VHH binders against q9w197. Designs and how they scored, part 1

All scores and structures are predictions.

Target 1, 300 residues: q9w197
Amino acid sequence: RLRLQDIPALTQDHCRMRDPAEVERIINEFVIGGPERMQIVSDFDYTITKQRTEDGGAVPSSFGIFNACQSLPENFKAETDKLYHKYRPIEIDPHMPIAEKVQYMIEWWTKSGELTSGFPFDQSEIDQIASKYTHALRDRTHEFFADLQRLGIPTLVFSAGLGNSVVSVLRQANVLHPNVKVVSNFLQFRDGLLDGFQQPMIHTFNKNETVLNETSEYYDLVHTRDHIIVMGDSIGDADMASGVPASSHIMKIGFLFDHVEANMKKYMDTFDIVLVDDQTMDVPRTLLSLIEKQHKLNLE
Below, numbering starts at 1 at the first letter of every chain, in headers, positions and changes, except where a header shows other numbers; antibody chains aren't numbered by Kabat.
F, E and O are the ipSAE of ESMFold2-Fast, ESMFold2 and OpenDDE, as the mean of both directions, binder to target and target to binder. V2 is 0.75 times the mean of E and O plus 0.25 times the DockQ between their complexes.
Where letters were taken out, [cut] stands.

## First folded at step 1 (VHH)

Design B01
Fold by OpenDDE, look of step 4:
Structure B01 (fold): chain B 300 residues (1-300), chain A 123 residues (1-123)
Amino acid sequence: as target 1 above (300 residues)
Amino acid sequence: AVQLQASGGGFVQPGGSLRLSCAASGFTFSSYAMGWFRQAPGKEREFVSAISGSGGSTYYADSVKGRFTISRDNSKNTVYLQMNSLRAEDTATYYCAKDRYSLYGSEYYFDYWGQGTQVTVSS
């Protein structure tokens, strides 16, 4: 049996746990189960990407990448910014029930889609912008995705952002391996013009089984894999593995960066592991390494 | 069919007050933000105020902040605009409008307009 005290990556000051015993239990289940039972579900913005760079540079969101494209209508950025200003406070409101938030998120994304309609757009512009931010991935992201590929672990990048940007960054960063799938909001075209986003709509609070059922292909791939690592930077990300059988083992890893003291309690109540200002993939890689080591021993 | 009926306009002296009402029908009232616009002769229609479907959020043009108050009674399907400290520049035809959504985000999302009610502020 593995003990947390024997895992240096999990004993760091920036690694917080609500229930260390529970984390240890889950880790041992992962190790016993092996890589064949594992799947990863991860957010993209500020999860796979950094929340901050060493030089203090800003890391754009997936939509930020899109908004930086030059061919967009003149008023596009202004209008999207207005939407952000209106709906973002609702999204992060700690006192508003999620059920109430959902309607506003739907409106937000719907309005965004409406703005993203009626003009021509060359997706290569996204590639151009995205290429500038391949370095903005968390440290050792490449190694992490290589580990996942090597172990044959299905990996879902589940993003409420713009899928075209997500895919572009992952591809150009050489981490979009065959075992990686992206579920997000992708641009839709009609008669050569942008026509909003493809359905179904992915917003902050519907990144769950309901959405995945509509994309039946991935569900079929992972329905037998009941050991799950969930990664995100927002509270809503913790529910990405909702709907799985109760017998499942889920490790929820949260990346906390903004307003650490104000958010700590909620994050600790939501995630199994809270990583405070950790711009690396060291903890998830550590988990994989433990699984792989035991797996190799079992084969000998 | 969506119907919006505004009332309460009239003549008032500078510094006076008026209360506009807009009775709505033909849609689930509480599900939509409502707004007030005004148009003076020779000018474009301008945003005055908006209120979310639930009434929890209100918005005002800078020109009316602190003087106008928007409210709604969802049990009566009515939106109100209390106008205090009226000025000559507030003279316009006021219009009630329905938003496409429950939260006001932009003037572009108003999709139904009622008949205007005239407000004249003059000494």
Scores: ipSAE 0.164, ipTM 0.606, lowest interface PAE 1.7, mean pLDDT 92
Fold by ESMFold2, look of step 4:
Structure B01 (fold): chain B 300 residues (1-300), chain A 123 residues (1-123)
Amino acid sequence: as target 1 above (300 residues)
Amino acid sequence: AVQLQASGGGFVQPGGSLRLSCAASGFTFSSYAMGWFRQAPGKEREFVSAISGSGGSTYYADSVKGRFTISRDNSKNTVYLQMNSLRAEDTATYYCAKDRYSLYGSEYYFDYWGQGTQVTVSS
């Protein structure tokens, strides 16, 4: 039986746990169950990409990559910024009921789709911009995805951002392996012109079973995999795997970087492991290595 | 409107080769995964192969791995299926398909189909 004190990556000061005994219990369930019971659900923006670079440079969001494309209409950036300024405070409002926020998120998505309609767009420009940011993935992301592929673990990249950017970065970083699926908002085209975004809309508050029911083919791949690692950088990410059976064992890893003191309580109440200013995949990789080690011993 | 035009079928002896082509129009070709399916008489349609929009990821049914190669030329809006070491059980009508979404990964949702092209493998 594994004890947390014997797992150095999990005893570091920046690795925080509300209930270390529960984390230990879940790790042991993962180890006993092996890789065949595992699945991964991860956000992309600031979860697979870094929240902070060593030199303090900006890491764009998946929409930020799109917004940097030069073929967009002259005023596109300004209009998009107006929408962001209006709706972002609503998205993060601690007091507004979720049901009310959802109405505003639908409004935001609808208006963004209208702005993103009626003109030609060369998708190869997304690839050109994205190529500049393949170096901005968390340290050891290559190794993490290689481990997942080797272990045969289905991996869902679940993003409320722009999937065209997400896929471009993952593909160019050579981590978009056959076991990886991306669920996100994708550009729609009609007769060679942009026509907003494909259905269904994905936002912070429906990154869960609501959207995943629309992608039920994915469920058939993972419905027997009741040991789940969820990774995210915002409170809303913790529910990305809520559509799995209640008997499932879920390890929720939260990457906390902004306003650490103000956010610590919310993150500790929400995530099983909170990583403060951790720009690596080392903790998720440690979990995989523990599973793999015991799996190999069982085969002897 | 979306159009998919499959061609290149014909008669071939066991062990022979054929190359199928599918010319596409009416959408941004490089943004969408493309696939090949086949249907033999009296059998259900089955997946053969798929390729991502960029061409960076390819997928194959177990029955064709190592013998068939899917490829695409985004400058010509065309997807291909190179079929080598053909067997009698490869006899079918082959259909080209477009993914409904530009959702990348190992699984696609194909809901728009071209006309089929007949492949017959017989001695």
Scores: ipSAE 0.000, ipTM 0.131, lowest interface PAE 15.7, mean pLDDT 84

## First folded at step 10 (VHH)

Design J5
Fold by OpenDDE, look of step 12:
Structure J5 (fold): chain B 300 residues (1-300), chain A 122 residues (1-122)
Amino acid sequence: as target 1 above (300 residues)
Amino acid sequence: DVQLVESGGGLVQAGGSLRLSCAASGFTFSDSYMYWGRQAPGKGREWVSGIYSGGGSTYYASSVKGRFTISRDNAKNTLYLQMNNLKPEDTALYYCAKESFGQYTGTYFDYWGQGTQVTVSS
């Protein structure tokens, strides 16, 4: 049996746990189960990407990458910003029921789609902008994705952002391996013009496995894999693995950066592991290494 | 079923040229974003170049920019990669890939061919 005290990456000051015993239990389940039972579900913005650069610089979101494209209409940024200011407060309102929020999110996306329609757009512009931010991935992300590929672990990047930007960054960063799938909002074209986003829309409150129903191609790949690492930077990301069997073991890793003191309790209540201002993939890699090590021993 | 079959690889001396081909079937080739990747021994898969549908905009990795040219013939359902001024570091298995989406799920994934080996000797 593995003990947390024997895992240096999990005993750091920035690594916080509500219930260390539970984390230890889950880790041992992962190790016993092996890589064949594992899958990863991860957010992209400020999860796979850094929350800050080494010099404290800002990292754009997937939509930020898109908004930086020069061919976009002049009023596009202004109008999208207005929408953001209108709906973001609703999204983060702790007193509003999720069911009500969902309606506003749908409205937000609908209006966004209308703004993202009726003009020509060369997607290569996204590639150009995205190329500037491949360095914005968390440290050792390349190694992390290599580990996942080597172990044959399905990896879902589940993003409510712009999928075109997500894919572009992952591809150019050479981490979009065959075992990686991306579920997000992708641009739609009609007759050579932008026509909003492909359906169904992915928003903050439907980022769960229910979106990937039993008829989805991805479900077929992961339905037998009931050991799950979930990673995110927002509270809502903790629910990305919802809908799996009750017998499943889920490790929820949260990245906390903004307003650490104010958010600590909520994050600790939501995630199994809270990583405070950790701009690396060291903890998830450590988990994989433990799994792989035991797996090799079992084969000998 | 989507099929991608690469060809044109081989042994070439540094400074030499090769032209890779990828025969595509099982989908509407002209509507798909296509790209080349490569994998050197002991290294991860690397994105090399992509070409969009429609106007055929192209994009390249910095390591091959100015040396490689991606193109497509929609009438032949074939993707090409012209590789000039090849270097030993270009030695790799080269893959053709297709962008794909899950139906009504918002899921993005890629199809890959089996690859064609390119070896550049010093």
Scores: ipSAE 0.268, ipTM 0.693, lowest interface PAE 1.4, mean pLDDT 90
Fold by ESMFold2, look of step 12:
Structure J5 (fold): chain B 300 residues (1-300), chain A 122 residues (1-122)
Amino acid sequence: as target 1 above (300 residues)
Amino acid sequence: DVQLVESGGGLVQAGGSLRLSCAASGFTFSDSYMYWGRQAPGKGREWVSGIYSGGGSTYYASSVKGRFTISRDNAKNTLYLQMNNLKPEDTALYYCAKESFGQYTGTYFDYWGQGTQVTVSS
């Protein structure tokens, strides 16, 4: 019933689709199903936060916020940097099998946890640093989360970054509503000292159903919701909802900013909608507005 | 079960003071990050101030910094918000909140109380 040509946000040059007919079909399923069948799964870093700001300022990752805290030991940043230089090339290696990479990711996070242990840390410094970046969320993020709350749509922020930073930014931006859950790596404390990260460890290659299983409290919230919007800025984000039934309808929205020409084919093959240099929530908001409009008409 | 009960709200003249309390039960209060939020009529919820489990690390929204003081008494399982130099813009339902984690996975969510009304007249 809805046609893509009648949805202006989806017909702009920067909005790319490998299969427009499939996007149209999924949108109509979402509209027919209504908000009670919807769930959102979104990455945080460079998906809810901007990939670029208008003035060219840097937007730190969630670990970047933590690493900027001045209360960290003097050697912490240097040791963290050594781990990054050892393991990052492995993470992005195009030829190494994923199963082998997983072993190195476990090693990396284990060593990172050991570095993040045995000293006091002023958690309020995360809040102080994070406060500087609440203005660096995608345009209309506040409205997007307000829409989700109003529609009662469960929203998972699923991040392989540092959850303490993620929560601080979301809370201070006033978008951490009751319908929002954050699944991420969180700092662990014992006897007033840092003691690494809470388990389970989340990394690039298990940011999917491997971490979220039937026993998670989130599963009980969303197991009846088979209409899913997935949002991410990297190829790995496309699988965040891979554990849902085959009968589910999933709309995968990818935010492409870096090396656009080199990455276009791969993003188009992976995401249903690819948004090139779009630093807004306008497309996901448009989908919600279509769902809400029909829902209101059905109640009349 | 987790229970957060706010009190101390009321009607006050601009420039006045109020002290809010939040009685907590059903969890280990001394281990929890606690915060105050507020919701003005017709507006969304706004985070106001937070305090970490050690009681020494506090942080405030810019709109209240210098006027509001968050504190906790871990022996009494009570969170406080001292509000001074109140303005009509501070009129809102004030609620306390705690961080929570699910039993399985690193699932984070917040728990909120029902709130106490603060009304600041011009």
Scores: ipSAE 0.434, ipTM 0.801, lowest interface PAE 3.3, mean pLDDT 88

## First folded at step 12 (VHH)

Design K2
Fold by ESMFold2, look of step 12:
Structure K2 (fold): chain B 300 residues (1-300), chain A 122 residues (1-122)
Amino acid sequence: as target 1 above (300 residues)
Amino acid sequence: DVQLVESGGGLVQAGGSLRLSCAASGFTFSDSYMYWGRQAPGKGREWVSGIYSGGGSTYYASSVKGRFTISRDNAKNTLYLQMNNLKPEDTALYYCAKESFGQYTNTYFDYWGQGTQVTVSS
């Protein structure tokens, strides 16, 4: 039986836990169950990409990569900014009922789709911009994805951003291995012109089992894998595995970077492990290493 | 049933050329983003070059830009990779891939061919 005190990566000051005994329990369940029961569900923006680079440079979101493309109409960014300023405060409003927020998110998505329609677009522009940020993935992401592939662990990158950008970054970074699937919003084309985004829409409040249960190809792959690591950088990411049986074991890892003091309590209440200003994959990699080591011993 | 069959690999001296082909069936080829990847001995899979649907725009990994040319013939459902000025570091198993979307169009995954071996002697 592993003890947290014997796992150095989990005893660092920046690694916070509301309930260390529960974390310890889940780690031991993962270790006993082995890699065959594991699956990973991870956000992309500021979870696989860094929240802060070593030199302090900005890392664009997946929509930020798209918005940097030169073939977009002259007024596109200004109109997109207007929508952002109208709907973002609603998205983060702590008092508005979720059902009401959902209607505004549908409105936002619909208007964004209309704005992203009726003109030709060279998708290789996304590749050109994305190539600049393959260096901005969390440290040891390449090793993390290589380990996941070697251990045969299905990995879902689940993003409410723009999937075209997500796939381009992952592909060019050579981490888009056969065990990786991406669920996100993708550009749609009709008669050679942009035609908004493919359905169904993914937004903050349906980035959960609502979308994943309807993703039959992924569900069929993982339905026997009830040991789950969820990784995210925002409170909404904690729901990404909410449709699994109550008997499942879920480890929720949250990457906290902005407004640390103000957000600490909420993150501690939501995630099992909160990593403060950690721009690496070291904690999730440590979990995989523990699982692999015990699995090899059990085969002896 | 999706099928991707690569051909055209072989042994070639440094500085030489090869043209790889990928025969595709079981899906609407003209609607799909297609790409070439490669895996060198002892290394992970590496993306090489992609081409968007309808003979659209292309993009290349920096290691092959200017030497390799990706193209497609939608009438023949065939993807090509013209490889010029080959170097020993280009030695790898080359495979073509297609982007795939699940029954619910938000789920992206790749489908891979079996690959064709390219060996570049120094």
Scores: ipSAE 0.576, ipTM 0.857, lowest interface PAE 2.0, mean pLDDT 88
Fold by OpenDDE, look of step 14:
Structure K2 (fold): chain B 300 residues (1-300), chain A 122 residues (1-122)
Amino acid sequence: as target 1 above (300 residues)
Amino acid sequence: DVQLVESGGGLVQAGGSLRLSCAASGFTFSDSYMYWGRQAPGKGREWVSGIYSGGGSTYYASSVKGRFTISRDNAKNTLYLQMNNLKPEDTALYYCAKESFGQYTNTYFDYWGQGTQVTVSS
């Protein structure tokens, strides 16, 4: 049996756990089960990407990458920013019921879709902007995805952002391997013009219900893999795997960066592991390494 | 079923040229974004170049820009990569790929061919 005290990456000061005994239990289950039982579900913005760069530079979101494209209408950014300022406070309001928030999220996306319609757009502009931010991925992300590919572990990048930007970054960063799937909001075209987004809409509160169900194409791929690592930077990300019927053990990893003291309790209550200002993939890689080592031993 | 079959690889001296081809079948080729990737020994898979559907805009990795040209013939369902001024660093297995979306699920994934070997000697 593995002990947490013997795993240096999990004994760091920035690695916080509500229940270390539970984390240890889950790790041992992962190790016993092997890579064939594993799957990964991860957010993209500020999860696979950094929350901060070494030089203090800003890291754009997937929509931020899109908004930086030059061919967009002059008022596009201004209008989308207005929508952001209106609906973002609602999205993060801790006192508003989720059922009420959902209506506002739908409204937000509807209005955004209207703005994202009726003009020509060359997606290569997204590639151009995205190419500037391949360095904004967490440290050793490339190694992490290589490990996942080597072990044959299905990996879902689940993003409520703009999928075109997500795919562009991952592709150009050389981490979009065959075992990686992306579920997100993608641009839709009609007669050579932008026509909003492809359906169904994915927002912060319907990720699991919309995609991770028994009727989804992805379900057919992963329904036999009941050991899950979930990664995110927002409280809502912790529930991304809730729609997976076959789940037996889930490790929830949360990245906490903003207002650490104010948010610590909520994150500790939500995630199994809370990583404070950790701009690396060292902890998830450590988990994979433990699984792989034991798997090799079992084959000998 | 989606099928991608690469050809045209081989051994070439530094400064030489090769033209790769990718025969596509099992899908509407003209509607798909297509791209080339490569994997050098001991390295991960690398994106090289892409060509969009419709207008046919092209994009290149910085390492090959100005030397490689991606093109497509929709009537022949074939993707091409013209490689000029080849360097030893270009030695790799070259893959043809397409993006794909799950119907009504907003799910993205790639299809890849088996690849064709390109070796550039110094």
Scores: ipSAE 0.523, ipTM 0.783, lowest interface PAE 0.7, mean pLDDT 91

Design K3
Fold by OpenDDE, look of step 12:
Structure K3 (fold): chain B 300 residues (1-300), chain A 122 residues (1-122)
Amino acid sequence: as target 1 above (300 residues)
Amino acid sequence: DVQLVESGGGLVQAGGSLRLSCAASGFTFSDSYMYWGRQAPGKGREWVSGIYSGGGSTYYASSVKGRFTISRDNAKNTLYLQMNNLKPEDTALYYCAKESFGQKTGTYFDYWGQGTQVTVSS
């Protein structure tokens, strides 16, 4: 049996756990189960990407990458910013019930879609912008995705952002391996013009209802894999695997960066592991290494 | 079923040229973003170049920009990669790929071919 005290990456000061014994239990289940039972579900913005650069610089979101494209209409950025200022405070309101937030999120996306319609757009512009931010991935992300590929572990990047940007970054960063799938909001074209986003709409609070239900294509691929690592930077990300059987083992990893003191309790109550200002993939890689090590031993 | 079959690989001396082809079937080729990737020995997969549908806009990895040219013939359902001024570091298995979306949830994934080996000698 593995003990947390023997895993240096999990005993760091920035690695916080509500229930260390539970984390240890889950890890041992992962190790016993092997890579064939594992799947990963991860957010993209500020999860796979950094929350800050080495020098403390800002990292653009997937929509930020899109908004930086030069061919966008002149008023596009202004109008999208207005929407952002209207709905973002609602999204992050800690006192508003999620059920109430959902309607506002739908409105936000609907209006955004309307703005993202009626003009020609070359997606290669996204590639150009995205190429500048491949370095914005968390440290050792390449290694992490290589490990996942090597172990044959299905990986879902589940993003409420712009999928075109997400895919562009992952592809150019050389981490979009065959075992990686992306569920997000992708641009839609009609008659050569932008026509909003493809359905279904993915927002911050409906990730749990979209991918891991019995009707999804992804479910068909991963329904036998009941050991799940969930990663995210927002509270809503913790529920991305909520539709799995109760017999499943889920490790929820949260990345906490903004307003650490104010958010600590809520994150600790939501995630199994809270990583405070950790701009690396060291903890999830550590988990995979433990699984792989035991797997190799079993084959000998 | 989606099929991608690469060809045109081989042994070439540094400074030489190769033209890779990818024969596509089982989908509407003209509507798909297509791209080339490669995997060198002991390394992970690397994106090389992509070409969009419609107007056929292209983009390249910095490591191959100015040397490689991606193109497509929609009438022949074929993707091409012209590789000029080849270097030993270009040695890899080259894959053809297409983007795909799930029908129910729009899950994005790539289809890959089996690849064609390119070896560049010093």
Scores: ipSAE 0.661, ipTM 0.866, lowest interface PAE 0.6, mean pLDDT 92
Fold by ESMFold2, look of step 12:
Structure K3 (fold): chain B 300 residues (1-300), chain A 122 residues (1-122)
Amino acid sequence: as target 1 above (300 residues)
Amino acid sequence: DVQLVESGGGLVQAGGSLRLSCAASGFTFSDSYMYWGRQAPGKGREWVSGIYSGGGSTYYASSVKGRFTISRDNAKNTLYLQMNNLKPEDTALYYCAKESFGQKTGTYFDYWGQGTQVTVSS
């Protein structure tokens, strides 16, 4: 039986846990179950990409990559900024009921789709912009994804951002392996012109079982995999796997970087492991390595 | 059923050329983003080049830019990769891929061919 104190990556000062005994229990369940019961569900923006680079350079969001494309209409950025300033405060309002927020998110999405319609767009420009940020992934992301592929562990990148950017970054970083699926908002084209986004719409409040359910193609791949690692950088990411059976074991890893002291309690209440200013994949990789050791032992 | 069948690989001396083909069936080829990838021993899978629908915009990994040319013939449902000035580090299994979206959730994934071996002797 593994003990947390014998796992160096989990004893570091920046690795915080509300309930270390529960984390230890879940790790041991993962180890006993092996790789065939595992699945990964991860956000992309500031979860697979870094929250902070060493030189202080900005890492754009997946929509930020799209908005940097020069083939967009002249006023596109100004119009999307207007929508952002109207709806972002509503999205993060701590007092507005979720049901009311959802109606505004639908409105935001509808207007964004209208802005993103009726003009040609050079899709290769997304690739050009994205190429600049393949080295802005968390340290050892390449190794993490290679190990997931080798162990046959299904990996879902679940993003409320722009899927075209997400896929471009992952592909050019050579981590978009056959075991990786992306659920996100993708551009739709009709007759050579942009025609908004493909359905279903994904936003902060449906980035969960509302989108992922027993009718999804991803469910068919993972419905027998009841050991789940969830990775995110915001509170809303913790619910990405909430529709699984109650018998499931879920490890929630939260990457905390912004306003650490103000956010610490909420992150500790929400995630099983909170990593403060950790720009690596070392903790997820450590969990995978422990699971892999059990796999190797079973083969001997 | 979606099928991607690669051909045209083989053994070639450094500095030489090869042209790979990918015969596609089971989907509307002209609507699809297509790409070539490769995998060599000791390395992970590497994206090489992609081409958007209608034979439009293309993009290349920096390691092959200027040496490789991707193209498509939508009338023949065929994707091509012209490889010039080949180097030993280009030795790999080359595969054709198609981007796909699931009908139920819009889940993005790729269909991959089985690949064709390219070996570049020094």
Scores: ipSAE 0.464, ipTM 0.813, lowest interface PAE 2.5, mean pLDDT 88

